Miniprotein binders against q9bqp7. Designs and how they scored, part 39

Target 1, 240 residues: q9bqp7
Amino acid sequence: VPQNWFPIFNPERSDKPNASDPSVPLKIPLQRNVIPSVTRVLQQTMTKQQVFLLERWKQRMILELGEDGFKEYTSNVFLQGKRFHEALESILSPQETLKERDENLLKSGYIESVQHILKDVSGVRALESAVQHETLNYIGLLDCVAEYQGKLCVIDWKTSEKPKPFIQSTFDNPLQVVAYMGAMNHDTNYSFQVQCGLIVVAYKDGSPAHPHFMDAELCSQYWTKWLLRLEEYTEKKKNQ

## First folded at step 25 (miniprotein)

Design Ln8
Fold by OpenDDE base, fold request of step 28:
Structure Ln8 (fold): chain B 240 residues (1-240), chain A 82 residues (1-82)
Amino acid sequence: as target 1 above (240 residues)
Amino acid sequence: SKIWVYVTITAPSPEELYEIVRRIMRLAFMHGGETIYVEIEGNRALILLTLPTEEEAEKFAEEVRRLLEELGLRVTVYVERE
């Protein structure tokens, strides 16, 4: 049990869209500060076993590609991910009349992969928007807040070259999602609450993406784990 | 203290692999455990899970081995000892 328990959901907020909700998705810029990001917290608090698995993967890839090849691969993966997110933001953003969508960004296997998911996405509330949890002292940049199959979700888009048919295949991504949820639900810049999460794993070959839906109960379970990771991070920093 | 367990499986097809992985995950849950990570590569899977006790880990390992042996599939179960 976390020592510093904090609720993921805010009882003072509603998930119901207010008539006053802007038609334009929120995009709050991330401010550079000394507050750790969700990603940083998760990276610094990986278990020995998780680290081992990642190192094993890395070593295998280096053996296959060489060191330089692996660096190039990593750079390409990062770039592809970035482009994918940019494309999604463009797709999900209200059509501002003037900016010619770079059609080239839309011609990817990853975009093809998520088409069936996008059909079920509506009511976009936020895109690439910063969240801050003032009490727990962490920040993050969430990909998307939208309705998926009629349920308001924090949506996290991921790219993969390997199948991830199980939510457990997404490593710490569920923790990331709930961290964003908890922050958003208590961030004064947001007037609404989210109770569900969605991880979408897009594939390079255009095969159908895997959606991993997280209901309120599952989110609460991962939230407890997130709090423990955050506490561990805080303790490690005090000892440095 | 949690007992960490690694399970490696090879199946004839991805579909069969996924089914077996689901069964193993369910078994872990039934033994009071949790699946932490599942890596899929082709027809191979690596499952990282935790069990509450060494006894449960051993029982789990035996059940997994039996299940996979009955299916004629290759399995490796490694129980991490502290």
Scores: ipSAE 0.822, ipTM 0.938, lowest interface PAE 0.5, mean pLDDT 92
Fold by OpenDDE base, second read of step 27:
Structure Ln8 (fold): chain B 240 residues (1-240), chain A 82 residues (1-82)
Amino acid sequence: as target 1 above (240 residues)
Amino acid sequence: SKIWVYVTITAPSPEELYEIVRRIMRLAFMHGGETIYVEIEGNRALILLTLPTEEEAEKFAEEVRRLLEELGLRVTVYVERE
């Protein structure tokens, strides 16, 4: 049980979208400060077993590709991910007309992969928007807040070359999603709250993406785990 | 203290693999455990699990071995010793 419990949901906020919500998605810039990001917290609080698996993967990849090949691979993966997010932002942004979109960004296997998910996405409220949890003292940049199949979600878009048919295949992504949810739900820059999460794993070959929907109950479970990670991080920093 | 368990599986097809992985995850849950991570590559899976006790970990390991032997599949179960 976390020592510093804080709710993921804000009882003071309505779950119902206010009709007065702006039609334009929010895009709050991330301010660089001393506050740790969600990503940083998760990276520095991985278990020995998780670290072991990642190192094993890295070593295997280096053995297969060589050191230079692995660096190139890593750079390409990063670039592909960035381009994918840019493409999605363009697609989901109401202000950007199709004509203004870089057609080259839209011609990717990853974009093809998520087409069936995008059909179920509507009511975009935020894109690439910063969230801050003032009480728990962490920040993050969420990809998207939108309705998925009629449920308002924090949506996190991921790229993968490997199948991730299980939510457990997404490593700490569920923790990231709920961290963003909790922060947004208590960030004064947002007038609404979210109760659901969605992880979408897009594939390079254009095969159908896997959506991992997180209902309020599952989000609450992962939220507890997130709080524990945050506490661990805080303790480690005090000892440094 | 949680007991960590690694399970590696090879199946004839991805579909069969996913089914087996789901069964293993359910077994872990029935033993009071949790699935931490599932890596899938082709017809191979690596499952990282936690169990509440060494006893439950061993029982789980035996059940997984038996299940997969009955299916004629290759499995490795490694229980981390504290």
Scores: ipSAE 0.820, ipTM 0.937, lowest interface PAE 0.5, mean pLDDT 92
Fold by ESMFold2, last read:
Structure Ln8 (fold): chain B 240 residues (1-240), chain A 82 residues (1-82)
Amino acid sequence: as target 1 above (240 residues)
Amino acid sequence: SKIWVYVTITAPSPEELYEIVRRIMRLAFMHGGETIYVEIEGNRALILLTLPTEEEAEKFAEEVRRLLEELGLRVTVYVERE
């Protein structure tokens, strides 16, 4: 239970943009500063058990591939993820000036994996856009805000070589989504707010992606957990 | 305060594996627990959970072992002592 609870939603803000707004999705630049990022907070507040599982996985991979082989593997996975995000931003952008080159689509399979999800995505409001929570003092870079099956969502895209059929398989991604949502809902750069989240896991082999929809109630539950992680982070920095 | 529990299972197929994982997560919920992380790799799963007390954790562990024994499947349940 957080000592200083703060609401995820802003009651003075609509969940839909004004119809007179420009049709180009928002892309607020990320500014590097002393305010911690969502990913930094989450990385610094992992439980001992999660760290143990991550270390066990790393050691297994190193034993299998060798240390240099493991470094090459992780570098390649990172590049595939980066290309995937760039491709999605290009696909979802309505204008050529925001267009990314998609030359790497045939190599990943990840774009094939997500096609059935993209058919349900519309009304893109933001792409690769910075968010800041002015009161709670954290910052992030969200992937996408768009409607999914008629519900306006903060959407997070993930690549995976292993199945993620359960939301519990997505690590801290639900916390990341709600942290971005809370920040956006209280960020003066945005005139609207979002009550739902979506985590989309795309697969290297092109298998159908798994969507993990988060309604407002589920988002509120994860928001409480995010506040605890943020509080833990702040307390650790105070005591160091 | 919370008790950490690791469950590993192997099932004959991914469909059976996912169903067994769902049953284990429901069982944890009935004991006041929470599923923290689920790793799927082929026909194997690792489930990381918390339960509110050592007593509930041991009851959960025994029920999971009994469930998998009834299905004729292997399971390992490790209750973290600390």
Scores: ipSAE 0.700, ipTM 0.898, lowest interface PAE 1.0, mean pLDDT 87
Fold by ESMFold2, last read:
Formats: sequence, C-alpha cells, structure tokens
Structure Ln8 (fold): chain B 240 residues (1-240), chain A 82 residues (1-82)
Amino acid sequence: as target 1 above (240 residues)
Amino acid sequence: SKIWVYVTITAPSPEELYEIVRRIMRLAFMHGGETIYVEIEGNRALILLTLPTEEEAEKFAEEVRRLLEELGLRVTVYVERE
C-alpha cells in the first residue's frame, strides 16, 4: 500500500479529445531534466529476485558468446529496436508518403509480425511523445497513443526473439505503460486522457505479434505497483 | 510478507508447455498468490511467483509437484526463505 497514493485517472478530463486537429499526432519534445525517468525509476528499484534472474541471463549469454560477443549482441538488439520504432512512427504518421520512406527500414520480421495488430489500430493521437507528472515528479517518452479495437490506449511496442505469450512475460512493461498513462492524464500538454493500455510484442521471425491489452481495472492494479516503485526510488535517493 | 517461489518445467512441446503454465498460474491464484514473471524458451518455462504465507507456498509447491508427476514430467520448485 503506497503511503502517498495518487489517482491514475483525472476526473476533469474525458477520453474524447476536444476540438483539435486529430489528423496530426502530438509529439511533445523530451527536455533534459533533473527529474527521474520512468525507466530510471524501474531500473533502480528492481527486486532481488528480478536482479538475480537478469544476472543469471547475462552470465549465460557471456558464457555462450564471450564478453565481446555479448556486447555486440546487445548493441545489435538495441539498433533493431530503434529501427523498429522508427519504422512504426513512419507507418503511423499521416503526413508521410511511401516515396519518402526508407525501404530497408520497412523490411524486417518485426514489421511483418505486427501487421495484424496495426489493422486494429486507428485514430493516432500521439507518437514518440514526452509526458511529465508534475505532482509525482517523473518524466517519460511514450511510443504511441491510438485506438486499439475502438479503445484509446497508451501503446508500447516491444521487439523480442523469445515468445511472450503472457503479460507476465513482459517484465516491467506494464508498469511503464501505466506510469506513462498517469503522467499523460495529468500533463497540461494533453487535453484528453487514456484509460487503457496495450503492450505489443513483435517477433524477429515475423510470426504474429502478441498483444497484451490492459483495461482500466488492470491498469489501476499496475498503477499501485508503480507508485510503490516510485516511493522506493525516492527513499533510496534520500539515502544517497 | 510475501513468499517467493520459482518453478521450472520442461514439457514435450511448446503448446503443452503453455497449458501447463496456465494451470500453474491458476493454482497459484487459488492459493492467494500472484504470478510475477514467466520466461518461455522452447519447451522450457521459468515461473516466478509470490504466495501470501509459507503454508500456502508449501501447499502450492506440493500441488505443482503432484501435477507434473501425474503428467510424467520433471519439475523443480524452489521456495525462497526470507
């Protein structure tokens, strides 16, 4: 139970955007700031059990690939993820033409993997956009806000070489989604709010992506966990 | 005070594996527990869970072992001490 509870939803906002240009997604720039990012908070508040599992995975990879091989592998995975996000932003941007796109950016198994999900995505409201929670004092960069099967969602895109058929397979991603959602819902740069989340895991071999939909109740449950992680982070910072 | 439990299993196929994982997750829920993380690699799974008490954790662990024994499959269940 968090000591300083704060609501994820803003009762003074609706889930319908007001009269603005819905054909131009928001892209609020991320500013350099002293306040912590969502990913920083999560990285510094991992449980001993989470750290143990990640360290075990790292050591196994180093045994298989060597230290240099592991560094190269990690770098390549990062670049593949970056290119995937660039491709999705390009695909979802309404002002781009096919002639202006890098054809190599669109030719990946990850893009093939996500095609079935994209058919259910519409009404894009934000892409690669900064959010800030002034009251709780954290910042983030969300991937996408759009409708999924008719429900407005904060959508997080993830690449994976391993199957993630359960939401529990996505580690701290649900916490990232709700942290972004809570920040957006109380950020003055946004005139609307979002009550649902979606984590989409795309696969390198092009097999169908796994969508993990989070309704408002599930988001509220993860929000409580996020608040606890944020409190833990704040307490650790005071001791440093 | 939550009790951490690690379950590792191997099944004959990924399809059978997923169904066994679902059964273990439901079993944990029935004991008041929560599934924290599931790693899938081929026909193997690692499941990290919490249970509310040592008593529920040991009952859960025994039920998981019995389930896999009935299926003729290997399982490791580790209950973490606080």
Scores: ipSAE 0.653, ipTM 0.883, lowest interface PAE 1.2, mean pLDDT 88
Fold by OpenDDE base, look of step 25:
Structure Ln8 (fold): chain B 240 residues (1-240), chain A 82 residues (1-82)
Amino acid sequence: as target 1 above (240 residues)
Amino acid sequence: SKIWVYVTITAPSPEELYEIVRRIMRLAFMHGGETIYVEIEGNRALILLTLPTEEEAEKFAEEVRRLLEELGLRVTVYVERE
């Protein structure tokens, strides 16, 4: 049980969109500060077993590709991910639809992969927007807040060359999502609340993406785990 | 402290693999455990689990081995010892 309990949901906020909500998705810039990011917290609090698995994967890839090949591979993966997010932002942003869409960005297997998910996405509230939890002292940059199948979600888009049919295949991504939810729900820059999360794993070959929907109950469960990771991070930093 | 368990499986097809993984995850849950991570590559899976005790970990391991042997599949179960 976390020592510093804080709720993921804000009882003072309604799930109903206020009529005053801008038609344009929010895009709050991430400010550089001493506050740790969600990503940093998660990376610094990985278990020995998780670290082992990642290192094992890395070593295997190096054996297969060589060191230079692995660096190139990593760079390409990063670039592909970035392009995918840019393409999604363009698709989901009403304003960017007016700008000359780089049609080349839209011609990817990853975009093809998520088409069936995008059909169920509407009511975009935020894109590539910063969140801050003032009380728990962490920040993050969320990909998207939108309605998925009529439920308002924090949506996290991921690219993968490997199938991830289980939510447990997404490593710490569920923790990232709920961390963003909790921060957004208590960030004064946002007037609304989210109760659901969605992890979408897009595939390079254009095969149908796997959506991992997180209802309020599942989000609450992962929130507890997130709080424990945050506490561990805090303790680790005090001891350094 | 939780006991960590690694399970590796190879199946004839992805569909069969996913079903086996689900069964293993359910078994872990029945033993009071939790699935931490599932890596899938082709027809191979690696499952990282936690169990509440060494006793439950061993029981789980035996059940997994038995299940996979009955299916004629290769399985490796490694229980981390403290």
Scores: ipSAE 0.825, ipTM 0.938, lowest interface PAE 0.5, mean pLDDT 92

Design Ln8
Fold by OpenDDE base, fold request of step 28:
Structure Ln8 (fold): chain B 240 residues (1-240), chain A 82 residues (1-82)
Amino acid sequence: as target 1 above (240 residues)
Amino acid sequence: SKIWVYVTITAPSPEELYEIVRRIMRLAFMHGGETIYVEIEGNRALILLTLPTEEEAEKFAEEVRRLLEELGLRVTVYVERE
């Protein structure tokens, strides 16, 4: 049980959009502060077993591609991910729909992969927006807040070359999603709360993306795990 | 302390692999465990899971081995001991 328990959901906020909600998705800039990001917390609190698996994968890839090849691969993966997020932001943003869409960004296997998911996405409320949890003292940049199949979700878009048919195949991504959710639900910059999460894994070959929907119960379970990771991080930093 | 278990399986098809993985995950849950990570590469999967005790880990391992042997599939179960 976390020592510093905090609720993921804010009982003072309504799930109903206020009629005053701007038609334009929120895009709050991330401020560079001494406050740790969700990503940093997760990276610094991986278990020995998780680290082992990642290192094993890395060594295998280096053996296959060489050191330079692996660096290039890593750079390409990063670039592909970035382009994918940019393309999605363009697709989901009402303002950018009016701008000359870089047609090249839209002609990707990843975009093709998520088409069936995008059909079920509506009511975009935030895109690439910063969240801060003041009490728990962490920040993050969420990809998207929108309705998926009629349920308001924090949506996280991922690219993968490997099949991820299970939510457990997404490593710490569920923790990231709930961390963003919990922060958003208590961030004064947001007038609403979210109770669901969605991880979408897009594939380079255009094969159908895997959606991993997280209901409120599953979010609560992962939230407990997130709190434990955050506590571990805090303890490690006190000892440095 | 949590007992860490690694399961590696190979199946004839991805569909069969996914079903076997689901079954293993269910078994882990029944033993009070948790699936931490699932890596899939072709017809192979690596499952990282935790179990609450060494006893449950051994029972789980035996059940998984038996299940996969009955199916004629290759399985490796490694229980990490402190």
Scores: ipSAE 0.823, ipTM 0.938, lowest interface PAE 0.5, mean pLDDT 92
Fold by ESMFold2, last read:
Structure Ln8 (fold): chain B 240 residues (1-240), chain A 82 residues (1-82)
Amino acid sequence: as target 1 above (240 residues)
Amino acid sequence: SKIWVYVTITAPSPEELYEIVRRIMRLAFMHGGETIYVEIEGNRALILLTLPTEEEAEKFAEEVRRLLEELGLRVTVYVERE
C-alpha cells in the first residue's frame, strides 16, 4: 500500500451532462517540463523479474538478427507505431484532410485489425493530448479519450507482433492508462472525469485486435500499483 | 512477501494454450496469488506469477504439474528463491 495514497478521480469536479458531444476533440500541446513522464517513471521502476524478461528478449533478438538487424528492427517498430497512431488520429478527427492522408494511412493491416473496435468507439473528447497531474507532479501524452460501448474511456492503441489475448500480456500498459486517467482527472484543461480504460492491441496481418476493457474496479487496482511505482521513482531520485 | 513463480507450457494449438493459461491463472488466484505477465508465442506460453507464501507457491506448482500431466502436456514450473 502506498504511503501517500491519492484518489484517481476528483469528485469536486464532474462533467456536466450534455445533450451533444464536443465538435472538436481536445489536443493539449505537450510542453517540455522537468517533472517526470509516465513512461519514464515506469521504465525506472521495473521489478528485477521484469528487467530479466526484457533483457532476455533483447538478447534473443540480437542473437537472431545481429546487432545491426536489431537496430533496424527497432527503427521499423518505432515507425510502424508512429504511422498507426497518425492513422487513428486522422480517422477519429474531423479537422484534417482525411482524403490526403486516408489513402496512405489506411493501407495497413493494423487499421483493418481495429475496425471492429472502432465501430464501438464514439464521442471522442481528446486525441493525442497532454495531461499533467498537478498534485502528484507527473505528465503524459494520452492517445484518446472516447466512449467505448457507451463508457467514457482513456484508450491506448498498441501494435504487437505477438498475440496479447490477456491484459496480463500488455506488461505495464494498464499502469500507463490509469496514470493518464488520474492526470487528466486532476488537470484543469479537462472539464470531465473518466473512470474506465481500454487497451487495444492491433496486428499487422489484419487479425481482429484484442480489446482489454478496464472497468472502474480494475482501474482502482492498477491505480494503487501506479502510486507505488511513482513513490518508488521519487525515492530513487532522492538517492540520485 | 511475495514468491515469484515462472510457468512454461506448450500446447497442441493456440486455442488449447489460451484455455490452459486461463486455468493456471484461476489456480493461482485460488492460492491467493496474482498473474503478473503472460507471454504468448505460437503454441507456447510463459506465465509469471506471485504467490503469498512459499508453501502456497509449492502447492500451486504441484497442482499445475498435475494439471498438465493429466492433459499429457509438458510443463516447467520454477519457484524463485531470493
Scores: ipSAE 0.654, ipTM 0.885, lowest interface PAE 1.1, mean pLDDT 87
Fold by ESMFold2, fold request of step 28:
Structure Ln8 (fold): chain B 240 residues (1-240), chain A 82 residues (1-82)
Amino acid sequence: as target 1 above (240 residues)
Amino acid sequence: SKIWVYVTITAPSPEELYEIVRRIMRLAFMHGGETIYVEIEGNRALILLTLPTEEEAEKFAEEVRRLLEELGLRVTVYVERE
C-alpha cells in the first residue's frame, strides 16, 4: 500500500468519449528534463527476482548464440521493434505519407499478426505522444490512444518471439500502461481521459497477436503497484 | 515478508500447458498469493509467484506437485527462503 495514494482518474475531467474526434491524432513532443521517465523508474526498481529472470534469459541466449551472436540478436530485435512501431504509426495516421521507398515498412509478420486487432481499433486520439504527470512528476511516451472494441484505451504495442498468452507474461508492461494513463489523465495537454488499457503482443511469423485488455478495475490494481514503484524510486533518489 | 515461489512445468501441448498454468494461478489465489510473471517457451512454462507466508507457500507447493503428479507431468517448485 503506497503511503501517498493518488487517483488514476481525474474527477474534474470527463470520462466519456468526446463526441467530436479530432481529424489528426495528438503527438505531443517529449521534453527532456530532470524528472524521471516511466521506463527509468521501472528499470531502477526491479526486484532481485526480476533481475534474476532477465539475467538467466541473457545467459541462456549467450550460451546458444555466443556473445557476438547475442549482441547481433538484440540489435536486430530492437530494429524490428522500431520498424513495427513506425509501421503502426503510419497505418494509424490517416494523413501521414511515406516519404522514402521502404517497401518492407508495411510488410512484416508482425504487421500481419496484428491485423485482426487493428480492425477493432478506431477513433485514434494520440500516437507516439508524450505524457507528463504534473503532480507525481514523471514522464513517458505512449504508443497510442484509441478505441478498442468500443472502449477508449491506452494501447501499448509489443513484438515478441515467445508466446505471451497471459497478461502476466508481459512483465512490467501493465505498469507502463497505467503509468501513461495516469499521466495523461493529469496532463494539461489532453482534454480527455482514459480508464482502460490494452497490451498487444505481435509475433514475427504472423500468428494472431494476443490482446490483453485492462478494464478500469484491473488498471486500478496495477496503478497501486505503479505508485509503489514510483515511491521506491523517489526514496532511492533522496538517499543518493 | 512475501514468499517467492518458482514453478516450472512441461506439458505435451500448448493447450494443455495453458490450462495447467491457469490451474496453478487459481491455486495461488486460493492461498492468498499472486502470480507475478509467466514465461512460455514451447511446451514449458515458468511461473513466478508470491505467497503471504512460508506456511501457505509450502501448502501451495505441495498442491502443485500433487496436481502435476496426478497428470503424469514433470514439475519443479522452488520456494525461496529468506
Scores: ipSAE 0.680, ipTM 0.894, lowest interface PAE 1.1, mean pLDDT 88
Fold by OpenDDE base, last read:
Structure Ln8 (fold): chain B 240 residues (1-240), chain A 82 residues (1-82)
Amino acid sequence: as target 1 above (240 residues)
Amino acid sequence: SKIWVYVTITAPSPEELYEIVRRIMRLAFMHGGETIYVEIEGNRALILLTLPTEEEAEKFAEEVRRLLEELGLRVTVYVERE
């Protein structure tokens, strides 16, 4: 049980959009400060077993590609991910704000992969927007808040070269999603609440993406795990 | 303290692999455990899970081995001992 328990959902907020909600998705800039990001917390609190698996993967890749080849591979993966997110932001943004869509950004296997998911996405409320949890003292940059199949979700877009048919195949990504949810639900910059999460894994070859929907119950379960990771991070920092 | 368990499986097809992974995940849950990570590569899977006790880990391991043996599939179960 977390020592510093805090609710993921805010009982003072409604799921119903206020009539004053702007038609334009929120895009709050991330401010660089001493507050740890969700990603940093998760990276610094990986279990020995998780670290082992990642290191094993890294060593295998180095054996296959060489050290320089692995660096190039990692750089390319990062670039592909960035381009994918930029393309999605362009697609999900209102048409009136769309600069000339770089047609080249839209011609990717990853974009093809998520087409069937995008058909079920509507009511975009935030894109690439910063969230802050003041009480728990962490920040994050969420990819998207939108309705998926009629349910308001924090959506996280991921790229993969390997199939991820199970939510457990997404590593700590469920923790990231609920961390963003909990922060957003208590961030004064947001007037609404989210109770669901969605992880979308896009594939390079254009095969159909895997959606991993997280209902309120599952989000609550992962939230407890997130709180434990956050406590561990806090303790580690005090001892450094 | 949680007991960590690694399960490696090879199946004839991805579809069969996914079904076996689901069954193993259910078994872990029935023993009070949790699936932490599932890696899929072709027809191979690696499952990282936790169990509440060494006793439950050993029971789980035996059940998994039995299940996969009955199916004629290859499995490796490794229980981390502190």
Scores: ipSAE 0.822, ipTM 0.938, lowest interface PAE 0.5, mean pLDDT 92
Fold by ESMFold2, fold request of step 28:
Structure Ln8 (fold): chain B 240 residues (1-240), chain A 82 residues (1-82)
Amino acid sequence: as target 1 above (240 residues)
Amino acid sequence: SKIWVYVTITAPSPEELYEIVRRIMRLAFMHGGETIYVEIEGNRALILLTLPTEEEAEKFAEEVRRLLEELGLRVTVYVERE
């Protein structure tokens, strides 16, 4: 259990009805500062066992591809993920931008993979938007906030070449989701609260994506783990 | 301190593999443990878990070995001592 527990919700930030015109999704710019990002915290607090599994995978890939081949492979995977996020942001944006879309961006096995999920997504409130937890002092860039099957979720989109049928197959992604959720709930740029999460794993061959829905109880469990990782990170930086 | 356990299995099909993984995750839960990570590659899985004590980890490991022996399948269970 963390020594300094903090709640994931902030009831002082309630959603209020606004004027008749619908809002476009929020896109708060990410600003460079000295406070840590969610991804930095997670990278710096991996367990020895997690590092071992990652290193084992890396060495296997280097044996197969060579060092230069491995660098090329990882660069390509990163680019595919970036293009996937760009495509999803475009698809989920207001329709007046459809004529500006690159058709090559929309032609992807990953996009085909998520089609059945996108049918259940509505009420998009934020896309590629910065969040800051003003009390716990960390930042992030979340992918999407929208309703999934009627429940408002922080949604994280991931690409994968391996099956991820279990939420446990997604490594630290659940921690990213709840960290973004907590930050959004305590960020004055946002006037609403989010209680649920969704991790969507898309596949290169177009196979149906795996959705991993995180209800409020599951989010609470991962939130506790996130707080432990943030606490560990803070302790490490004090001792440097 | 928590005990780390690695389980590797190979099954005849992905459908059978996923079912076996679910059973192993349930066994871990019943021993007070938690499934940390599951890697799926074809018909092979690696499961990383924690158990609360060495005693529970060894009981879990024995039950997993017995389960896979009953199914006629190979399994490796490694209980981390360091």
Scores: ipSAE 0.680, ipTM 0.892, lowest interface PAE 1.0, mean pLDDT 87

